# VH-VL binders against Large ribosomal subunit protein uL10m (mRpL10): the designs that were tried, part 35

Target 1, 224 residues: Large ribosomal subunit protein uL10m (mRpL10), of Drosophila melanogaster (Fruit fly) (q9vpl3)
Amino acid sequence: RGKINIQRPKAPHYERARVVAVTQPKYPELPKAKSCFKTRAERTQQQQENPYNEIIAREVRNWLDHSRLVAFFHLSSITADDIFRVRVQLHKQNLHLKSYGSKIIEQAVKNTRYEAIVPLFHSNHCIVFSPDPEKTAALLRIVRRVPQMVLLGGIVEETMLSRNQLVAYAQMPGLHAVQAQLVQTLSQAPGHLIQQLQAHQNSFVQVLDVHAKNQMNEETPKST

## First folded at step 5 (VH-VL)

Design w25 (from v1 with heavy chain Y57W; framework fv_imvotamab_arm2)
Fold by ESMFold2-Fast, scan of step 5:
Structure w25 (fold): chain C 224 residues (1-224), chain A 118 residues (1-118), chain B 112 residues (1-112)
Amino acid sequence: as target 1 above (224 residues)
Amino acid sequence: EVQLVQSGAEVKKPGESLKISCKGSGYSFTNYWIGWVRQMPGKGLEWMGIIDPSDSWTRYSPSFQGQVTISADKSITTAYLQWSSLKASDTAMYYCARLGYDSSLDYWGQGTLVTVSS
Amino acid sequence: DIVMTQTPLSSPVTLGQPASISCRSSQSLVHSDGDTYLSWLQQRPGQPPRLLIYDISNRFSGVPDRFSGSGAGTDFTLKISRVEAEDVGVYYCMQATEYPWTFGGGTKVEIK
């Protein structure tokens, strides 16, 4: 929603939620026996209704509502040290890197204008939030040196933008009127933007496959 | 005005558990990371670890990995440092501090003195 | 880990005289983003640390202009142009360029 207020979403009681989920044993009663004989679909639905997931989903909705910049990334395998360095660089610019499960993202955006982003999160992903859309250029400067993070697209001033559109927006700092016009122009075909974001993600997967194949062929050229 | 207020001094025996707190006020608690620093009596400062209160993501110093647990409860704007089993060598002043957007520890709590002796 | 070495260990100084504290890192503190995450902290007796300087030379809000920082790469200096009674305490340099973050051993500033 991109409001002026910079209130952060309420975080879940992460430790408490984890402890309750792990620590609370089910005593042998009829309810437990009944639960053991449920169908796979019923068990999956019960798991999806976990109260912990709803708390985190509410956190994601608050981030979306209070951030004027949201950027979506595919995240390849990355070391703990490397991701920590990236998080520190981003934090210095008031950019907040968050990772949430696909089910939580779906639950958070269901019945909202952002429901269309769900397909972007079927693979490994992360999201960067900021209350300041002027930080888009800083974000892209930081991420260009992190090959494990691939920009898929984002939301600026409540407008969904493809990767190329977000890059174009970042290249117009200090030109407020031009940036506003660009955002307006780029938002004219919302359904088409989702297809562009999906196509970019699929192309990246193809590039990764070719890269992996080339590395294997170079390592063991004789076997194949 | 930004403030970090820590819990009071603790006197414990070896093997006991302990959880000390750091309550933030005067700012958006989830917008800033909280770090923990140890200062042994008469010694300098040691970095222990950091937490992002918005999602409870943590990173520990190698020297403190497995020795302590850092957590946060954003509903009461409070970060925690916890020991499952205290040792005499844990006797120290413990500080919490906020990580500012300039990547410096800009505001500090008053400290919690933990004394562990038989 | 990056080791931060401070000199001197103690600095007795007369009121109104300048004081200088050096901090040397075992590795360059220039981060891959081009910034240098070196800060200076002051700890008065019985009080928590207080941020004085960040990013080598930038004074934190409310810090008097008698405090200044300088340096590059591995060698950094904190200067107090005219020491006042309230400046008595231990001063620490800190690096946040590479994890784990590390502090200097401290320099005690005291009045003669």
Scores: ipSAE 0.451, ipTM 0.758, lowest interface PAE 2.6, mean pLDDT 80

Design w26 (from v1 with light chain S39N; framework fv_imvotamab_arm2)
Fold by ESMFold2-Fast, scan of step 5:
Structure w26 (fold): chain C 224 residues (1-224), chain A 118 residues (1-118), chain B 112 residues (1-112)
Amino acid sequence: as target 1 above (224 residues)
Amino acid sequence: EVQLVQSGAEVKKPGESLKISCKGSGYSFTNYWIGWVRQMPGKGLEWMGIIDPSDSYTRYSPSFQGQVTISADKSITTAYLQWSSLKASDTAMYYCARLGYDSSLDYWGQGTLVTVSS
Amino acid sequence: DIVMTQTPLSSPVTLGQPASISCRSSQSLVHSDGDTYLNWLQQRPGQPPRLLIYDISNRFSGVPDRFSGSGAGTDFTLKISRVEAEDVGVYYCMQATEYPWTFGGGTKVEIK
């Protein structure tokens, strides 16, 4: 409160007192009263020393390092019933919805390849983590029913993807295997191209077989 | 080994506050939700509510909303169930249980018996 | 709220004989994702509940194969093929399809 007086303070020079003043907290004087030494120093220390933020930031970094799927969402006002249903549906699929403050996220990613995500979190947001990138399709199916959650982008297999790229990835389970095979096909001599194309067809059939098996065994225990 | 260890039995008078604990070990505490279940003497099981320890998101059964508070401290891998003012009708065995990815309560604590009488 | 009704209230069984417990829900337990979140729990005298079966028919880790679950929609069954002395206790069905999550009233399995 008040203005910092830019005029030189009226006081005798204090050589010893000046050395002491450098190490002492400085407090504004209250009108018609003595200043409270504790108030300003206490608030300054509280502001600068929030060790809890570093602990949470380290937790966020751990989630980022151990998740092969990370999706970022803008979160609008949502009812308690709706968010509970969404979190339970996500949990069933090993998808973990987390909410962290923007400063925590910035601190977590500041010196990493993911620093570019910080602007996404300047408004209400949430993040979904999973160790399984094939859950991207399940994630988008669940979120499609939740208009309050707007997909902004994400990270899949350590690669930052835009919203449209995440949607494209979700449309093709096993896309990475198909993409790898296609690259091999394009890089081969004509005689070997036919064999690679045959392998690609076999991979596609295998993907369909795996998808059919996954649909039949959706309730299969993950612990066994 | 996944284990949930609850605090010991409590004997209280009506109007007193109480906080009981459930400490998880042998798994990543923040990756699994913790539910609380009440069992009144000679009665069945009642779901009270659940917490996600990673962000302290809670959801209560309508019968228990406003009656109890569920919280967690992830730094010591512990979930809590708390009453501001106990009633004789709160006399029951209270269990904590972990929510598995299949939406089942897969591992349970040993229970905390709370007795409220004058 | 979904109401879970168990029958019978008590089931006295001779050792080595089968036991069957029924659970009915007031509404279909098929979730919008296509799964059915119906679980079975066992509570032995003086002990906490123990998960036996999840998602209708899947045995939890360490659960003997004499326990089996079946059913669909609103009608579910837990069967014990050959009851042992350690199977004495109360059995509960539980649904996690709709909030609030609810339990059946319990079925007491006793030895004659």
Scores: ipSAE 0.264, ipTM 0.636, lowest interface PAE 3.8, mean pLDDT 78

Design w27 (from v1 with light chain S39Y; framework fv_imvotamab_arm2)
Fold by ESMFold2-Fast, scan of step 5:
Structure w27 (fold): chain C 224 residues (1-224), chain A 118 residues (1-118), chain B 112 residues (1-112)
Amino acid sequence: as target 1 above (224 residues)
Amino acid sequence: EVQLVQSGAEVKKPGESLKISCKGSGYSFTNYWIGWVRQMPGKGLEWMGIIDPSDSYTRYSPSFQGQVTISADKSITTAYLQWSSLKASDTAMYYCARLGYDSSLDYWGQGTLVTVSS
Amino acid sequence: DIVMTQTPLSSPVTLGQPASISCRSSQSLVHSDGDTYLYWLQQRPGQPPRLLIYDISNRFSGVPDRFSGSGAGTDFTLKISRVEAEDVGVYYCMQATEYPWTFGGGTKVEIK
């Protein structure tokens, strides 16, 4: 219950359901703690138990609407310790790293100007938000030292920018008005951004396949 | 003004469950993380873990991982610390604190005293 | 884990005199970003901790200028230039450079 608009939901009930929904799509790969695969019935039941995806999607949309800087990253395998360290470092600069499942992001951006970003999130990913577009330079300086995070593109002042355009924006100093003008000058048709982002995703999948094949071709580590 | 208000003192028996709360006010709750710190009687401070209320991201100290659960409900601007089964060694003062943009624990709750005895 | 060692364990001070507290870390607290995530907290009797200083030497909002922090790497100092009656309490250093975050054992400032 608590789904009806006229009824006030209990905080503990909503918190619990939302925590489950947020956790489920966050990492599409099998969790470290999970040793058995789910049956078809269990997967079907789990999908039926995601009524709060829309609530979380609305929260993602609020982040998009209130952030003047949004950067999209491909996230390679990274330890829990390392990602925590990076999140704390970003937080210090008013940069907020979030990870949401692809279904939640798709729902958040459907029928919006940002629908083009959906293909970015079919692979392991994360997003950095900030209300301050002047923090773009700080963001790029931080992620240069995090090889697991690969910049794909972003949104600055509601304008979608490719990786190269975002890097160019970060290198130019200026007043807020000058930066807004630059963003408009650097902006390009959504088609070009989508093509660039899709090519990067395909490249990553190819790299993973090569890595997996190399591991199989090498003699298996055996300790007896 | 920024304020964190914690739930009242608890007296429990070993094996019982417990959930204590920390309610934030005077700031945008989802923009700041909430950390939990334990202080055993007559001892110093121990960091237990932290939560980002916006996406429920949590990180625990190794000493507390698997022993407690940290959660948050942003609709009522409240963070929680809970135990499934209390032990006498859990007797302590528990503080919540906000993580500010300088990555400091800048504002603290008044504390919740938890006493676990037979 | 990074171990934070505070000296002295207690510091009896005459009102109006200076007090000095040392904090030493088992490893450098310099983050890869160049910042040092070192903090000082004050806990008055029966009260929760209060942030005094962040990033080694920066006073938090509302903290009197008689409090100052200094240091680098592994050796840090908190100084109170002129101890007031309200300064009685336990002072802790804290690091957030490396996971897990750790606190010093505390230094008790008392009036003699």
Scores: ipSAE 0.746, ipTM 0.897, lowest interface PAE 1.0, mean pLDDT 81

Design w28 (from v1 with light chain S39H; framework fv_imvotamab_arm2)
Fold by ESMFold2-Fast, scan of step 5:
Structure w28 (fold): chain C 224 residues (1-224), chain A 118 residues (1-118), chain B 112 residues (1-112)
Amino acid sequence: as target 1 above (224 residues)
Amino acid sequence: EVQLVQSGAEVKKPGESLKISCKGSGYSFTNYWIGWVRQMPGKGLEWMGIIDPSDSYTRYSPSFQGQVTISADKSITTAYLQWSSLKASDTAMYYCARLGYDSSLDYWGQGTLVTVSS
Amino acid sequence: DIVMTQTPLSSPVTLGQPASISCRSSQSLVHSDGDTYLHWLQQRPGQPPRLLIYDISNRFSGVPDRFSGSGAGTDFTLKISRVEAEDVGVYYCMQATEYPWTFGGGTKVEIK
């Protein structure tokens, strides 16, 4: 049952901007000459000047500082019904799924001990936070039934862990003290961890790329 | 000492806009979702939708999608339910309730009576 | 949508006697995680709803032990072992297993 007074939607901002861009001449062009070239990292950093991003970045830092469990995931296409179901199931376990833009993540972790995670967020992603590290096993059981979410790694008791180390942590029995001791034993240097996480991410992207190309073998405008 | 306090009763005419509030206290506001429930006079309960105040993620019941907007301002620990244009059939008691970690609506506000007439 | 049907519509009970309320769902309420997101609420006249029972059988904080819940799949029961005057009100079952979340039509408990 719809409303009795339906208003016709006005032209979307995207559609209007597209039409204006095609029909409107830009201001007089200036000669294209760069006085200096900046690295990709420096350009990306300068593009993060939105003041609202800093407010959200502070919130992400607050979540990181107050969560004893943080898990990073690649997130594939998922329906509104499925994401709602997953978020409710995670909430029941005091697990909080959040999605933030890569620029916000970079601002949040810049100049912190977690700066090494930035490369994980160059593709579609989401993060799960919890104040309770004992919920790691529950998290992995839930995500195992959600193929759209692929575990990349995480942070437990302030220690960065690879995917395999998080899986191992989840299988460990006992009290918080015992688990914290085991986490410390499983800990890897940040450089090693980021390389493992990047390798897993690149392997996953490669699988997706191959699948996409196979689906488009009749539509490929390029020869192999 | 978890408490949800809602704004006072409203009397409106059809076509007017309205925004009612639900202020949470006694708990970490951003750690729990807030749901809205309608109860028409002499009728039962209807789930309208829910919001995660930490990231403003919302989900509406199909019968309320496009009819209302749910929002939250975590800086003042307040959730909102808003109508752009009220109709007489919106006359009802509106409750906000917190979603607990058992996935039940565990603490409820006192309700806001909205009357739309003439 | 999952339809929640409550019986009876009204339950007049003598003080101190037991009361039983039935709730039936049009589909199984067992979630893929194995839990059943079936809850019971009490609404006293002029008051907001109050959570009584969550996940079929667990009493919420502050709820007297005379209240108990049971059931599985599609059939659920709320029992009051010894009805007291303060138990007068409307009782609702609610499911949160499937979107959209839905409530039963309510059962009015009143004293004979």
Scores: ipSAE 0.773, ipTM 0.909, lowest interface PAE 0.9, mean pLDDT 82

Design w29 (from v1 with heavy chain I50R; framework fv_imvotamab_arm2)
Fold by ESMFold2-Fast, scan of step 5:
Structure w29 (fold): chain C 224 residues (1-224), chain A 118 residues (1-118), chain B 112 residues (1-112)
Amino acid sequence: as target 1 above (224 residues)
Amino acid sequence: EVQLVQSGAEVKKPGESLKISCKGSGYSFTNYWIGWVRQMPGKGLEWMGRIDPSDSYTRYSPSFQGQVTISADKSITTAYLQWSSLKASDTAMYYCARLGYDSSLDYWGQGTLVTVSS
Amino acid sequence: DIVMTQTPLSSPVTLGQPASISCRSSQSLVHSDGDTYLSWLQQRPGQPPRLLIYDISNRFSGVPDRFSGSGAGTDFTLKISRVEAEDVGVYYCMQATEYPWTFGGGTKVEIK
């Protein structure tokens, strides 16, 4: 077994203090003269540089560095109450559901080994983190009941896995050594795995297109 | 190796307070819930409750809610079960156990025998 | 609360012969997520309980293959194909489908 992080992955206290300060609904205090000299373009660019994004990007990097299990999902329309219940169920299994904007993800993973995941976040998404890869089966059982969350793939022990590979890993409970060996075997072609992850996302988009058409025409085929 | 080591046997009088411990080792303590199970002399097993050491979230069996307090100190990888005022009916063997895959009780402590008599 | 009933209360068995223990729940153990959270525990005299089987039929690490679990819904069985001397003890079924979690009353396995 690799080194086990006995603490839940979390942002440093310093970053959390800064997040609290940044997220408070108040305006920055600036001298009036200075505010009046900003051009429209400068004001727009100032909004784009949101300091909150830098703080959250570090939080994302911290989660990635301290998690031995990371799962990526496409997230369809879901109510706040429904996602909250899912988050509570996941938290009970030491699984942490997070949602971040694409710009924040790009800032967090740029020039890191995780940069390849950026294309997965061009649509609505969420990520589940855990320091415990043995929780993969529990994760998939919980998500099985949430049709709005569609598994795209993940990272287990720093190895990128497709949806099917992650499902295979989850179906081998109580055989941790065999599960680790499976991950090692499946990780032989990084380029191929990245293409598989993108292909699954493309297949999902195609399925959504078919579903949307059937829903609009009220001619939905019975699923088998 | 995963191991849960419990504190030693206790002999108490009714009305006294008591706190027993369960120390985890060989695994990531905060990644698993710890449960407590009571076994009265010559009887079967009773579920008391559980704790998530990462956030101290507790959930008690209704029959034990208000009768005991479950807590944990993740800095020393130890869970606790405590009584403010013991009763003779609390005489039992108390086990701690780790909640593994699908809430199965996969690893168990050796047990702490608590005897409450006048 | 879900009540778990075990039969028999005691099972005297000859070494090398099979033993079978039944566990019946007052309600279906199928969770709303489609899974069944039923486990079997073994307690040898003077020892803490030990996990044998989880999720109806999955053997825990280190558990001999002579132990097997089966069942669905409300009716579950633990089988020992060839009882050995070290199998003497009390066996409990446990459900974690509905809170509070509950145990069966136990079945004592003894050698004739």
Scores: ipSAE 0.000, ipTM 0.411, lowest interface PAE 20.5, mean pLDDT 76

Design w3 (from w1 with light chain K55D; framework fv_imvotamab_arm2)
Fold by ESMFold2-Fast, scan of step 5:
Structure w3 (fold): chain C 224 residues (1-224), chain A 118 residues (1-118), chain B 112 residues (1-112)
Amino acid sequence: as target 1 above (224 residues)
Amino acid sequence: EVQLVQSGAEVKKPGESLKISCKGSGYSFTSYWIGWVRQMPGKGLEWMGIIDPSDSYTRYSPSFQGQVTISADKSITTAYLQWSSLKASDTAMYYCARLGYDSSLDYWGQGTLVTVSS
Amino acid sequence: DIVMTQTPLSSPVTLGQPASISCRSSQSLVYSDGNTYLSWLQQRPGQPPRLLIYDISNRFSGVPDRFSGSGAGTDFTLKISRVEAEDVGVYYCMQATHYPWTFGGGTKVEIK
C-alpha cells in the first residue's frame, strides 16, 4: 500500500536503551581528584617563582581601596562558557569578577585591616568588586543561580561582613546612611550576628512604620 | 566625551606579525570591556572577542580562537589585537568597541584597515 | 551559533517615508535574567558602526526619536518613521545573549 512507503518506522527513532544502558565511558587510570591536585600544586609553585606578584598585589589593593562593595566566593569547577555568562551578567550591574591566587591575596592584604580574610582563600576562590554598595542585592540575585559560586562574606564601606551579615545588608532599605550605620554596628559586635541583624533591621522597619503612620493620620500623640 | 582612537592603516605580507591598538579616553578604562569586530571588504560584521582591561580576562569567538591575541595595557588605556602570522584572508577593517553595561557595543573606534597581500 | 537573519537585504526609500527592517534569530534571545540583549547598529558609508538601539527598544544617547525598536523572543524590528538623507547606510542587528555573539547580515537603506 502507498501508506507503507510513506510510513517511517525507523529503528534509530526507538533508541536501543538496553544497549545504551550497558555502555560505560572509559576512564583513565589516574583519578580526576589526583589530576586536579597535581595541577593545583604546579600552579602554587609557579606563583611562588613569579617575581611580579607584588605588581598584581598592588592592583588588588587598588581594587579594595576604590570598591565600596567586595564579595568573596568559593568557586567550584566551572566551564569557560558558564564563567563568561556570569561575568557578562555581573558586568551589566557594574560588578567586576576577579580571580587571584591565594599568595597574591595574602601579599595584597598583609599589614592591612583586611588580613583577616586570608583564610577564606585557602581553597578555590573568586572576588567581586563594585564601586556601588547598592548592587549587593543584584549580586546575590545573580549568584543565587550559579551553584558553583558560594558566598563566604564581604567588605562593605571598608567593613568586613560575614555571609549572613552581607545577606541581611542586601535586604536593607536603599538608604545609604542607614545601611552604613548597620554595617558599623555589625562590625563592632561580633557573635550572635544574625540575631543582631534581625533586631537592627526590625527596629528600623518599626521606626519607619510609626513615622509613616503619623504622617498619614496627622495625629500626635496617638491614643488607642 | 567617550572616545576610542585606533592605530593607522597597515599593509603587510603573508607570514608577517602585526599588533594594532585602540586607545580609550573620556571614561574609566578598567570599568568597561573592549570588544574587537572584523569587517571583510564588502561583508558584514563579525565579533572576534572581548577583554576586561582590569584583569586581562579574554574571551574569543571560536572562529578567532588561536588566530589572534587580544590584550590591554591599562596604564596607557590601550587595548590591542595581534597576529603572529598574517594571511591574505585577514584583509579587513578591524574595529574596537566598548561594551556598555547593557551588553551592547556602545562606542566604536574609527577602524584600522589591514591589507595583507603579496 | 545563533543565526541572525535580516530582511530585506536592501530597502530603497523615498525621503520622508518610513522604513522597516526585520531581524530574526534562530533561537530565543531572552537571557537568564529575563532581559533580551538585542541591539541595532547603523553604519554609514566609510564610517564605523554607531549604536542606535539597545535591549530591543531603548534609544542610545543622541539617537533621534524617529528611530524605534520593537520585538520579543526571536523576531525584532527597527523602524525609521521618516527617513532623512543622513540615514543612508547599512543597519545591523546584534545579539549578545548567546556565545558567540553574532550580527545580522545587514540591510542597506538607500534613497530612491
Scores: ipSAE 0.636, ipTM 0.846, lowest interface PAE 1.5, mean pLDDT 80

Design w30 (from v1 with heavy chain I50M; framework fv_imvotamab_arm2)
Fold by ESMFold2-Fast, scan of step 5:
Structure w30 (fold): chain C 224 residues (1-224), chain A 118 residues (1-118), chain B 112 residues (1-112)
Amino acid sequence: as target 1 above (224 residues)
Amino acid sequence: EVQLVQSGAEVKKPGESLKISCKGSGYSFTNYWIGWVRQMPGKGLEWMGMIDPSDSYTRYSPSFQGQVTISADKSITTAYLQWSSLKASDTAMYYCARLGYDSSLDYWGQGTLVTVSS
Amino acid sequence: DIVMTQTPLSSPVTLGQPASISCRSSQSLVHSDGDTYLSWLQQRPGQPPRLLIYDISNRFSGVPDRFSGSGAGTDFTLKISRVEAEDVGVYYCMQATEYPWTFGGGTKVEIK
């Protein structure tokens, strides 16, 4: 029942920096000579230059390079108790649920073959990493019970797969060689698949925007 | 070999702050959650909470929520347990432990004895 | 919270004889994923706890085969087939099926 796990260095999460940034007090703009407060621009610059961001980005790159399974999810509102239970279930299967800020993801994948995935992380998101691609079926079974997590796509054996391709991969026999062959036959030019993932993300965001505006009783037709 | 080494014993007055540490070695520190367990003198074990050092995600027992802060610094492979204001009722042995196979606490630190008295 | 009740509170045992410790939970420990997250810990005098058994019956690395776990649902047992002098200590069951995680009250194994 998933009791055996092979440990890998976990990619760091920037939750501490996010909490600090979100809880940072708002200050009115004051003349520099009379202010004991840093300006908003100075605080923004200081946050962007945080030396730990590069360390975190390097560890994210390490996870991407050494994980044979990476799955991308949109994350809807979920309670702390529910996400804790999901993390525990995933950990049992050597699946590691991580959430990183968009800037950290961008910094980690800049100038790599994965750079085009950045738009997937402009909404609420999380990523699941694993060194074992045979765990894809277990991942999808667990996430099926978590409606707040919506699969967007993933990377298996260095190959980018859409949601439907990842589902197809999970249904294959458990022989590694056969699964690797499927990944190669399902794969397309990286650029084309990345564009499909971006299009799916944009379509999803667009659907949410239309729905939200309809709920607010402000109709904005798609064609207008 | 897997090893968790905790900071030394502490003697404090009520109202003082305290931060104790748990340093991991011999394994990939960020791949395992670290839990904290309290054992009051002559009593059993109480789960306080845990942290994922890879992203500093924490989960507390309801009885300890707001009473302590759990944190970690992965650059020095160290987890922390902190009190802003100690009470005499905080007198206990505190253990850190690694979360291993299927939510078991597999490797434990040697413990840090915290004594709070006036 | 799930309450874990251990019996007996203390168990005096003759060297070489078997010992048995029971643990009962206030509700089923079967998780929604089908697994049961029950572990057993040993604490020797003056030492930190040590993991003996995880997931009801699986021995942790380095744990002698004289230790065995069994049970299902709400009733669980730790058995020591032949108690050695080094087995003196307090034994705890722990559940990680439901938040918050909880421990049993402990059973003290002593040599008589």
Scores: ipSAE 0.025, ipTM 0.531, lowest interface PAE 7.6, mean pLDDT 78

